# VHH binders against Polyisoprenyl-teichoic acid--peptidoglycan teichoic acid transferase TagU (tagU), part 12

Target 1, 284 residues: Polyisoprenyl-teichoic acid--peptidoglycan teichoic acid transferase TagU (tagU), of Oceanobacillus iheyensis (q8enf3)
Amino acid sequence: LIYNQVGAVVDTMHSPLSRDSDPDRQKEINQLYKEKDAVNILLLGVDERDGDLGRSDTMILLSINPNTDKMIMLSIPRDTYVNIPGRGMDKINHAYPFGIVDGVGGPDLSVQTVEETFNLSIHSYIRVNMEGFQQGIDAVGGVTVNNAQAFSTGGYNFDQGQITLDGKQALEFIRMRKQDSRGDLGRNDRQRQVIQAAMNEAASFSSITKAGEILDILGNNVQTDLDMDKLQTLLTNYAGARNNITTMEIEGHGETINGIWYYIVSDEEINRVNSEITGHMQEQ

## First folded at step 4 (VHH)

Design T20 (framework vhh_etentamig_d1)
Fold by ESMFold2-Fast, scan of step 4:
Structure T20 (fold): chain B 284 residues (1-284), chain A 123 residues (1-123)
Amino acid sequence: as target 1 above (284 residues)
Amino acid sequence: EVQLLESGGGLVQPGGSLRLSCAASGFTFSSYDMSWVRQAPGKGPEWVSGISGSGGSTYYADSVKGRFTISRDNSKNTLYLQMNSLRAEDTAVYYCAREFSSGWYEDYYFDYRGQGTLVTVSS
């Protein structure tokens, strides 16, 4: 049975947060998806290798409102100077390995740190390693993007204009920075284009069979607290928001503290980010 | 203890030149790619230039390509930035940064940065 097969794969990749042992919190989150309310999903890209715990080098908050068909994509700088619960002040991307070492879970401490930093509720997470990213792009048949400027990296040539990327090409495309005169803005635009294109391909999968094939391929290279019902709801009710993505940056300045580089964000900027996201979620 | 110390900043007129230096200590300098990053008042950090550990590969932001030259002397544990044809928009604090390896990011992934040196281009 296709559903049973998909359910077994989702159970394998399904890694609930420690807070999900709280029945009231689980009920609250489940009800948001059932009622098609706005949700916040934290995307964690981890550099995971043999013997290494990795860090969440890519941290993106996806705030999705199915009632307005709008999504905010917030890129969180990995070097952001924040209080990590139980560890004190450190870079936000260190929450992931600290959570593993302290036995609370990498996604758990990462989610908690983001929630406390921005005073926002995070309803779900998706953790992916580099292999899972590549396999996911390949599984959806590749992604088509509109490349602003031609460049070559990783042994690949990326032409200007409409290009289709496989998983390996997509990783090099979002990874490239050194050749981009737009700097951080150019890299963020490429990340947004790949995420949007992947959502476009995923939205073409209206059948549980195709979704099951993708989940089976990804296996342990992706971890999420999304169950089958939430995944189906995202594909059927939230996917329209992919057509109206607004990117958001966090304003700050660099500072070296005891020889270590940090990105410093003011309380005013944290409050602005909170207000923009909560306002977005409350629109009807 | 890893330490990066920048020097060479100052006031210069448009069209002038400056050479920045970064003295590195506390690690095997030749094993790390290095970068220069700048930050103008009221703006976010902008990556300027990068160099491989061997010095065999160099990279530049389009805004400085053809005007700036990055180099290193591994025997002296020193990174350099030669800045020619300076413009008012080059006014910024310039930081020396040690690149950290990441499979997700090509650059801007720095584990250590110096305190910076101020470059002011004004007539």
Scores: ipSAE 0.133, ipTM 0.537, lowest interface PAE 4.0, mean pLDDT 84

Design T26 (from t09 with F100Y S101D Y108W Y111P; framework vhh_etentamig_d1)
Fold by ESMFold2-Fast, scan of step 4:
Structure T26 (fold): chain B 284 residues (1-284), chain A 122 residues (1-122)
Amino acid sequence: as target 1 above (284 residues)
Amino acid sequence: EVQLLESGGGLVQPGGSLRLSCAASGFTFSSYDMSWVRQAPGKGPEWVSGISGSGGSTYYADSVKGRFTISRDNSKNTLYLQMNSLRAEDTAVYYCAREYDSGWYEDWFDPRGQGTLVTVSS
């Protein structure tokens, strides 16, 4: 009963990529999860408030190796100058709305663009909007983080040290940048802490019934190509990696091309990112 | 049309001072937080300093704190950066930027002008 209910909710949220019509590719991906091999999951945070289609303002690659219990969190700058299939050179965060307009799918074009840019395989994706993020944090009972420096933003005060955040507070916590002299490194640290704390709470689930209730709450605010079997495998076999998260940044420089500013990444840096991720995945 | 025009860069010796200016047009200047961002040769962009729309709050990167002062004159739509005790490591193109704010992402970096080159060398 519980399994049927969870399966029905997951099927509603389950949005397979167009490449998933290729049986050989799907068999390959299914086998990776079945054998508990390392996997790459693309996390897309979309802002649907300011546009009809939304942009993927947050793009994070999660590379998870259950054999080493390690995870790499790679933040991809939204302004990265890349070739978008069918559209040409543009900012990487434009792949999402272009995919929708072109009938390919927002996650589809985003995944393809990331794969081709870094020469990496992306095995799954998770797309979440701001409401889904807040509801997810609330559903796990909030998250506890160790805040490095006190600050106030969004009408909230964040004390130094151990603090517990609800969904609204967690969103403001990861969004804050202006008051941190550490810049993007400080924001990346806050994002890592929230992701780690959310995984800690999820890993404490006492039953499949609680997981089903959370999926019911999230509904259309989360879209993923992960089916029930893959989600269960991640929770059972991959969750240990939450205790060993390494954050990676992509080095580049700013350049204005035809009046538009882009973040330019060298071929050497692309190769470094590829080597770090593939080396991580192959580690035993 | 948002326009930001930086000026005041040049060649200066270590320990010297420069004042950068940014003339803004095409938007309500006093309603936006503003920042200075720099890019050294071979490196990515580094946020340097920020100031609230009213000028009531200022923020600095640890690398420049105590040496640089950000200010603005809303009556003239102009942003300033006073740079004292300059070091070779301060050599960079300096960009004026308006705030960027989305539901997921708060940033200092959008949009930027053409920049002004600061070279600190003997």
Scores: ipSAE 0.254, ipTM 0.612, lowest interface PAE 3.4, mean pLDDT 84

Design X01 (framework vhh_etentamig_d1)
Fold by ESMFold2-Fast, scan of step 4:
Structure X01 (fold): chain B 284 residues (1-284), chain A 122 residues (1-122)
Amino acid sequence: as target 1 above (284 residues)
Amino acid sequence: EVQLLESGGGLVQPGGSLRLSCAASGFTFSSYWMSWVRQAPGKGPEWVSGISGSGGSTYYADSVKGRFTISRDNSKNTLYLQMNSLRAEDTAVYYCARVEGSWYLDDYMDVRGQGTLVTVSS
């Protein structure tokens, strides 16, 4: 009953990339999970603003190595100036709506753009909208984080120290930047804390029936190319890495080009990011 | 050729009111969330207010809630900020900004105008 319920929900969420029709690529990815090798998962937070196609406002690369029980969380600035395949130089978060318009898929073009920008392989993706994020946090019973700086946003007051967040509060918590003296560094830290806390809550479930109820909620607002077997492998063999998360930043500067603000990243910095992720994945 | 042009700034006494306008061109105005961001002398930028493309959703920083009202006229490609009960602390250059996504209403400024100075002083 539980398996049938969970399988139906996962099938609802399951949206494979066009590249997954390539038998050799699919076999390669399946083998990585089967052998418990390091994997790279791209998290995309999107919205459908007022009937628009939405943008991937949140782009986070999770590099998970189950052999070291370490995870790198790389926040990719949404306004990073990159070459988008078929479109040319633009903001990296534009890959998502361009992929939809061009008929290649939002996650597909986003994954390809990240791969080509950093010369890294992305093995899986998870796309979530704001409603799915909020419902997911509520479903695990909320998350407890250690807030470094008191601030107010979205009609909420976030005290310094240990605070417990429901889904709506967690969304506002990860959105805030202007009231944080650390800017993007502070937001990256808050995103790490929420992701880690959510993983800890999920890992603490004593009942598989509760997990099924949560997946019912997530299934309506989450899309992923992870099938049931890969999700089970992540929960059983990769989950230990949640206790050893290192955040990475991409160094750059802001620049206005033809009236539009971009985050400019040097080739040297792109090579540094590639080297650190690749080294992490190869560690035994 | 995206452009945003702010107007309506000036000198006003504490407790007074001002209305800022922002004329937008070069993009489908109604498809974008819009925001007002300000920068006080010697301080970093502070998000003030945001409005959805349709105008159906509005958001405000706690420092201005109840005193400022954001609105838009999509037929004229114009964004407005009505500022009431002005305080010395509201003194800043005010920027009109285009927002691509709704996840981050208080930090994104993919296109900004030239700014308009508001000085609240006796």
Scores: ipSAE 0.000, ipTM 0.315, lowest interface PAE 10.3, mean pLDDT 80

Design X02 (framework vhh_etentamig_d1)
Fold by ESMFold2-Fast, scan of step 4:
Structure X02 (fold): chain B 284 residues (1-284), chain A 122 residues (1-122)
Amino acid sequence: as target 1 above (284 residues)
Amino acid sequence: EVQLLESGGGLVQPGGSLRLSCAASGFTFSSYDMSWVRQAPGKGPEWVSGISGSGGSTYYADSVKGRFTISRDNSKNTLYLQMNSLRAEDTAVYYCAKVEGSWYEDDYFDYRGQGTLVTVSS
């Protein structure tokens, strides 16, 4: 009963990329999961409301190696100055709405932009909207994080030190940028903390016993190209990597070009990111 | 093409009120955070207030907190700034800005409006 319920919900969330209509590419990606090879999954958190196209305010690359049980979590700053295929130089988070407008798909153009920027292959994606984020946090019973600096936003007070957040509090926590001297880098750090905490809570026995209910709650607020077979493989062979996570940030600087602020990343830094991810994936 | 058209400025006495409006076009208005930025004669731009795309979160500079209220009507693609208890120090050209980059850096705003002049004088 639960099996049928879980399978139906996963199928509902399943939204393949346009490139997945290419049989050779699909075979290649399917083979990686079958062989338990390292995979790169792009996590997209989109700020969409009542039909807004939104932008990918959260962009995190999860590089998972089941042979070493290690994961790299790379935060990509939303304002990174990149070439977006078909659109030219712009902020990386604009790839999502441009993909929708141009008819190629939001996740599709986002994945392609990340691949071309870092010279890395992205094998799967997971897209979550703000409602799905809040519901997911509430469903796992909240998350506990270590807050570096006290602040107030969205009508909430966030104390310094260890704090526990419900879904609405967690959303305001990850979206706060104005009161952080680090700007988007500080927000990316908070996003990584919440995601790590959520992964740990989701892995608990109580979350597992409520799996069908949790997936039903998330439903249409999550989109992914992961099918039932890939999800099962991740849960069986890749999940151990959550206990050995290395977080990465991209070094860069802010520049204003024609009145618009961008996060500028050097070719040297892009090569460093590529080398660290590639080296991680090749470990045995 | 992003277009921002401000209105509602004028001459007002200290302690008075004004409501500024900004008509936006050329982008999906509700998908972007918006700000008001002001520039007094001979000075650089100063960020005044910001509002999230949904209107659910608002932010204010300490100099205007408790006196100014930012709001938006996404159905009309319009941003507002209600200014109460105006002071001589509030005299400036007020610009509507589509937010790009850092919230605290004036030169990070993608503002293309002509501005609307607010003069607070006895």
Scores: ipSAE 0.006, ipTM 0.217, lowest interface PAE 10.0, mean pLDDT 79

Design X03 (framework vhh_8fcz_2)
Fold by ESMFold2-Fast, scan of step 4:
Structure X03 (fold): chain B 284 residues (1-284), chain A 122 residues (1-122)
Amino acid sequence: as target 1 above (284 residues)
Amino acid sequence: QVQLVESGGGLVQPGGSLRLSCAASGFTFSSYWMNWVRQPPGKGLEWVSGINSGGGSTTYADSVEGRFTIIRDNDKKMVYLQMTSLKTEDTAVYYCARVEGSWYLDDYMDVEGQGTQVTVSS
C-alpha cells in the first residue's frame, strides 16, 4: 500500500537530467549507488515569482560517504562569479533560469556549472521551492533544533535551546537576517540543523509510514533525478551519515563589476574545496 | 530595462531627518523584495534595510535599527527610507536595489541607479 503510493508519486517528481540519456553516465551513477560509494547531491532551493523563472537562491552540495557515515554540507554563495556554460561569466544562481531559457533545463545547467566550477562530479540533484520546503517540514510533523541564541524574526520568537518548528517557522529560522553575530556561519549552522532534523524525521517510523502522503503533498514543489531504488538505498545505506554532518564555507570577497555585486572566489580556494570534498569521498 | 531612480538626499545636521524615495520601472515591482544599500566615502557598499513584496515584513542593519524605517507603495511603484536621528557615519550615497530572487532576502544586492547623496555634518 504505502510502497505502491510512494512509487507512483515518485514517478511524478522524477525529472532526470538530459545527461541521464547517456547510457554510460547512467551506468556510472547507478554503479555508485549499488556499490554504496560516496555520492554528491546538489540541493537547489528556488524562488519562483509571478512571471519569473526563479533563481537557485539556495545551493548546497551534500557529499555523503556511507563507508565513514559522514556528510559534508557545502553552502555555495548564490552570487559566486563563475563561468556559466554557453552564457559566460555571471552569478552562479543565474544558471538555473538560463538553463530553462536555453532549453537545457534549470537543474541541468546548474549541475554542469557547479561541476565545472569545482571540478567535482555531481551524481544527483533535488530541487525544491519555498512552498515545498514548508509543506515537507509540516508533513514530517515539524523539526526539532537546538537554537544557540534567542531571536525574533518574521513575527515569530525563537527561544534558546530545543525548539520545535513547523514549516513556516523553519523557513524564517533559516532565513534569519539579523541578531546573529556569526553572520553566514550562524545561518549555515541553522540550515544544517533543519536539514539534519528533517533527515532524522524521515528516518523515523512515523515518517516512513507517511511516505506516500508526504510525496503526494509535495507534488510539483519538488523535482529530483533520484528514482525509487536510489531513494531506498539512501534511506537504508546512507542515512547514518545524517548524524555526522560537517559544514563547509567558501572563502571569498565582494566585488562590484559594472554595478553588479559578485562574490569572488580564488582559484586556490576552489582547489581547497575540491581537495576537501574529494578526500572526504575517498575515505574508507 | 530595469530602472531605479533615487531622490531625497541632501545636507543635514546630526540628529536630523531625511526621507529618501526610489521610483521603480521596467519590472513587476509588487513581486520583488526591495533593499536600500549605501556606500560611505572610501568604503564598499553596505546593506541598510529590506522590505518584502507585500510590505508586511521589514529588516534592518544593526547600525540603523530603531532609527530608519523602510516602506513601500506598490500602486505608485515606490520604496522609501525614512531616516531619523542621523549620525555623521550615515554619510553615504544611498541606492535602492531589486532583490532578484531569494531564500536570503537581506543578502548583498546589485545597484542599478545613480543613487542619492546623504551628507550628515555640522
Scores: ipSAE 0.012, ipTM 0.364, lowest interface PAE 8.2, mean pLDDT 80

Design X04 (framework vhh_8fcz_2)
Fold by ESMFold2-Fast, scan of step 4:
Structure X04 (fold): chain B 284 residues (1-284), chain A 122 residues (1-122)
Amino acid sequence: as target 1 above (284 residues)
Amino acid sequence: QVQLVESGGGLVQPGGSLRLSCAASGFTFSSYDMNWVRQPPGKGLEWVSGISGSGGSTTYADSVEGRFTIIRDNDKKMVYLQMTSLKTEDTAVYYCAREFSSGWYEDYFDYEGQGTQVTVSS
C-alpha cells in the first residue's frame, strides 16, 4: 500500500537535472549517497503566483555530513548579484525563471548558478512551492518553534517562547522581516527553526500512517532529482544531522545598479563560504 | 520591462513645499507596495515612506512624519510624495522604489528609479 503510494508520488515529483544524462557525473553523485559521504542539497522555495513564472525567493544550501552528524544551512540572499550562465549579471533568484524561459530548466540553471558562484558541487535539489510548504506543515501536525521575539503579521500573533504553528502560521512566521530588528538574520533563524522542527516531526511519527499522508499531499507541490533510493538513504543515514544544525549567512551590502537593487557579495566572502562548506564536507 | 520615473525635484527654501511624482510602467501597479527612499550627500540610502498597493496603509520615517504625505493613483499608475515644512536635512536625491513582496518573504525594494534631486537652501 505504502510502497504503491511512494512509487506513484516519486514518479510525479522526480525531475532529474539535464546534467544527470552525463553517466560519469551520475556515477559520482550515486557513489556519494551509496558510500554515505557528505552531500550538498539546494532547497528552492518558488513563488509561483498568477502572472509569475516563479522566482526562487527562498534559496537554502543544506550541506549534510553523515560521518560527523552535522548539517550546515546556508541561506543565500535572493537579490545576490551574480553571473547567471547565458544571461550575465543579475539577481541569483532570477536564475529559476531564466532557466524556464531558455528551456534549460529552472532547477538546472539555479543549481549551476549556485555552483559557479560559490565554486561548490551541488549533488541534489528540492523545489517546493508555498502550497506544498503549508500542506507539509499541516500534514506533520504543525511545528513547534522557540520564538525569540513577539510580533504580529498576516492577522496572527506570535508570542515569545515556545509556540506551535500550523501551515499558514508557519508561512507568515518565515515571511516576516520588517518587524525584526535583526532583519534577514532573524528571518534566516526562523526558517532554520521551522525546517528543523518539520524534520523532527517527520522523524518522530509512524512511517505507515504519516509518510503516506505527506507523500499524497507533497507529490504535486515538490520537484526533486532525488530518487527513491536516495530519499531512503537520507532518511536512514543522514537524518541524524538534523540535531546538529549550524546556520550560515552571507555578508554583503545593498547597492542599486541601473535602477535595480542588488545584494553585493565580495570575492573574499564567497571564498570564506566555499572554505567553510568544503571544510565541513571533508570532516571525519 | 519595469520602469520607474521620478520628477518634481528642485531648489526650495527652508519651510517650503514640493511634490514629487513617480510614473510606473511594466507591472501590475496596484499589486505592489511603493516607497520613497532618499540619499543625502555623503550618506547611504534612507527609507522615507511607504504605501500599500491599495493605498489603504501608509508608513513614515520618524524624521518626516507629520511633514510628508505619500499618496498613489492606481488608475494613473502614479505615486506621489507631498513634502511640507522642508528642512536643510531633507536635501537628497529621492528615489521611487517598488517594494518586493514574495509569498516566501517580505522585503523592501527590487526596483528603484533614477532619482530626482531635492535641494533645500536659501
Scores: ipSAE 0.114, ipTM 0.505, lowest interface PAE 4.6, mean pLDDT 82

Design X05 (framework vhh_enristomig)
Fold by ESMFold2-Fast, scan of step 4:
Structure X05 (fold): chain B 284 residues (1-284), chain A 121 residues (1-121)
Amino acid sequence: as target 1 above (284 residues)
Amino acid sequence: EVQLLESGGGEVQPGGSLRLSCAASGFTFSSYWISWYRQAPGKQREWVSTITSGGSTNYAESVKGRFTISRDNAKNTLYLQMSSLRAEDTAVYYCARVEGSWYLDDYMDVWGQGTLVTVKP
């Protein structure tokens, strides 16, 4: 009964990409998970509103290798100047709303744009909105992080050292930049800590009922092309990699083109990113 | 193609009023938060006000109660109604498109050319 309830909730979250109609590609992806090979999962944080077209303001590539128990977390700057299939040169985060408008799908065009930009295969995606982020943190009972420097923002005080954050506090924690002497490096560290802490809390569940409650809450605010078998495989064989996360950033520079600011990434840097991710995936 | 164009600046005496306009083109105006910034001679750019896509407003303490931000989505236009103007309000005023994120800090990705407001006795 409980198992059937969990399976039904997962099916509600399941939103396959249009490429899943390609039997050769689907077979390839299924074989990777079945054989416990390295996989690339694209996380999309979208500011979706009723009637509004959202943008993928957060784009993080998770490259997970269960053979080494290592994960690379690559943050892709939302302003990266890229060719969007069917639309031409634009900011990478515009792929999401363009996919919706063009009838291709927001995750679909976002995944394709990332794949073509970095010459990498993306095997799965997870899309979450702000509501889903906050509800997810609350559902796992909050997250505990080690705060490097005390600060106050959004009406909250964050002490130095170990602190426990609810969903609203976690949102303000990851967004703070101005009071951090490390600037963007400090913010990236806080984002990594929250994601890692959330993974640790999720992996610590010992109750099928509690897991079912969490999936029920997330079902309306999280979409993914991961099916029940792939989710089970990730929890069983890939979860160890959460303890060995290396963050990666993309080097670039700001440039204004026709009045619009973009983040420009060189072909050399794109090739470096491709080589680092590919090398990580091939480690035994 | 994507543009923000300010207008309505000029010379005004202390205690006077001006209404600034910002005409948006080349994007879906109604879907974006839009801000007003200003830059006084020899100073850094300062945030003045923001209006969300839903119409909620926020103001810098120095202008609260004197300035009113509003938007007309049918006309793709943003307004800043300024009253009780002071010498310290003298600045070039810029309209800016907010690229917001719940995961990352908001930032401005499109800026207008600016319109000069001079408060002279």
Scores: ipSAE 0.012, ipTM 0.392, lowest interface PAE 8.8, mean pLDDT 81

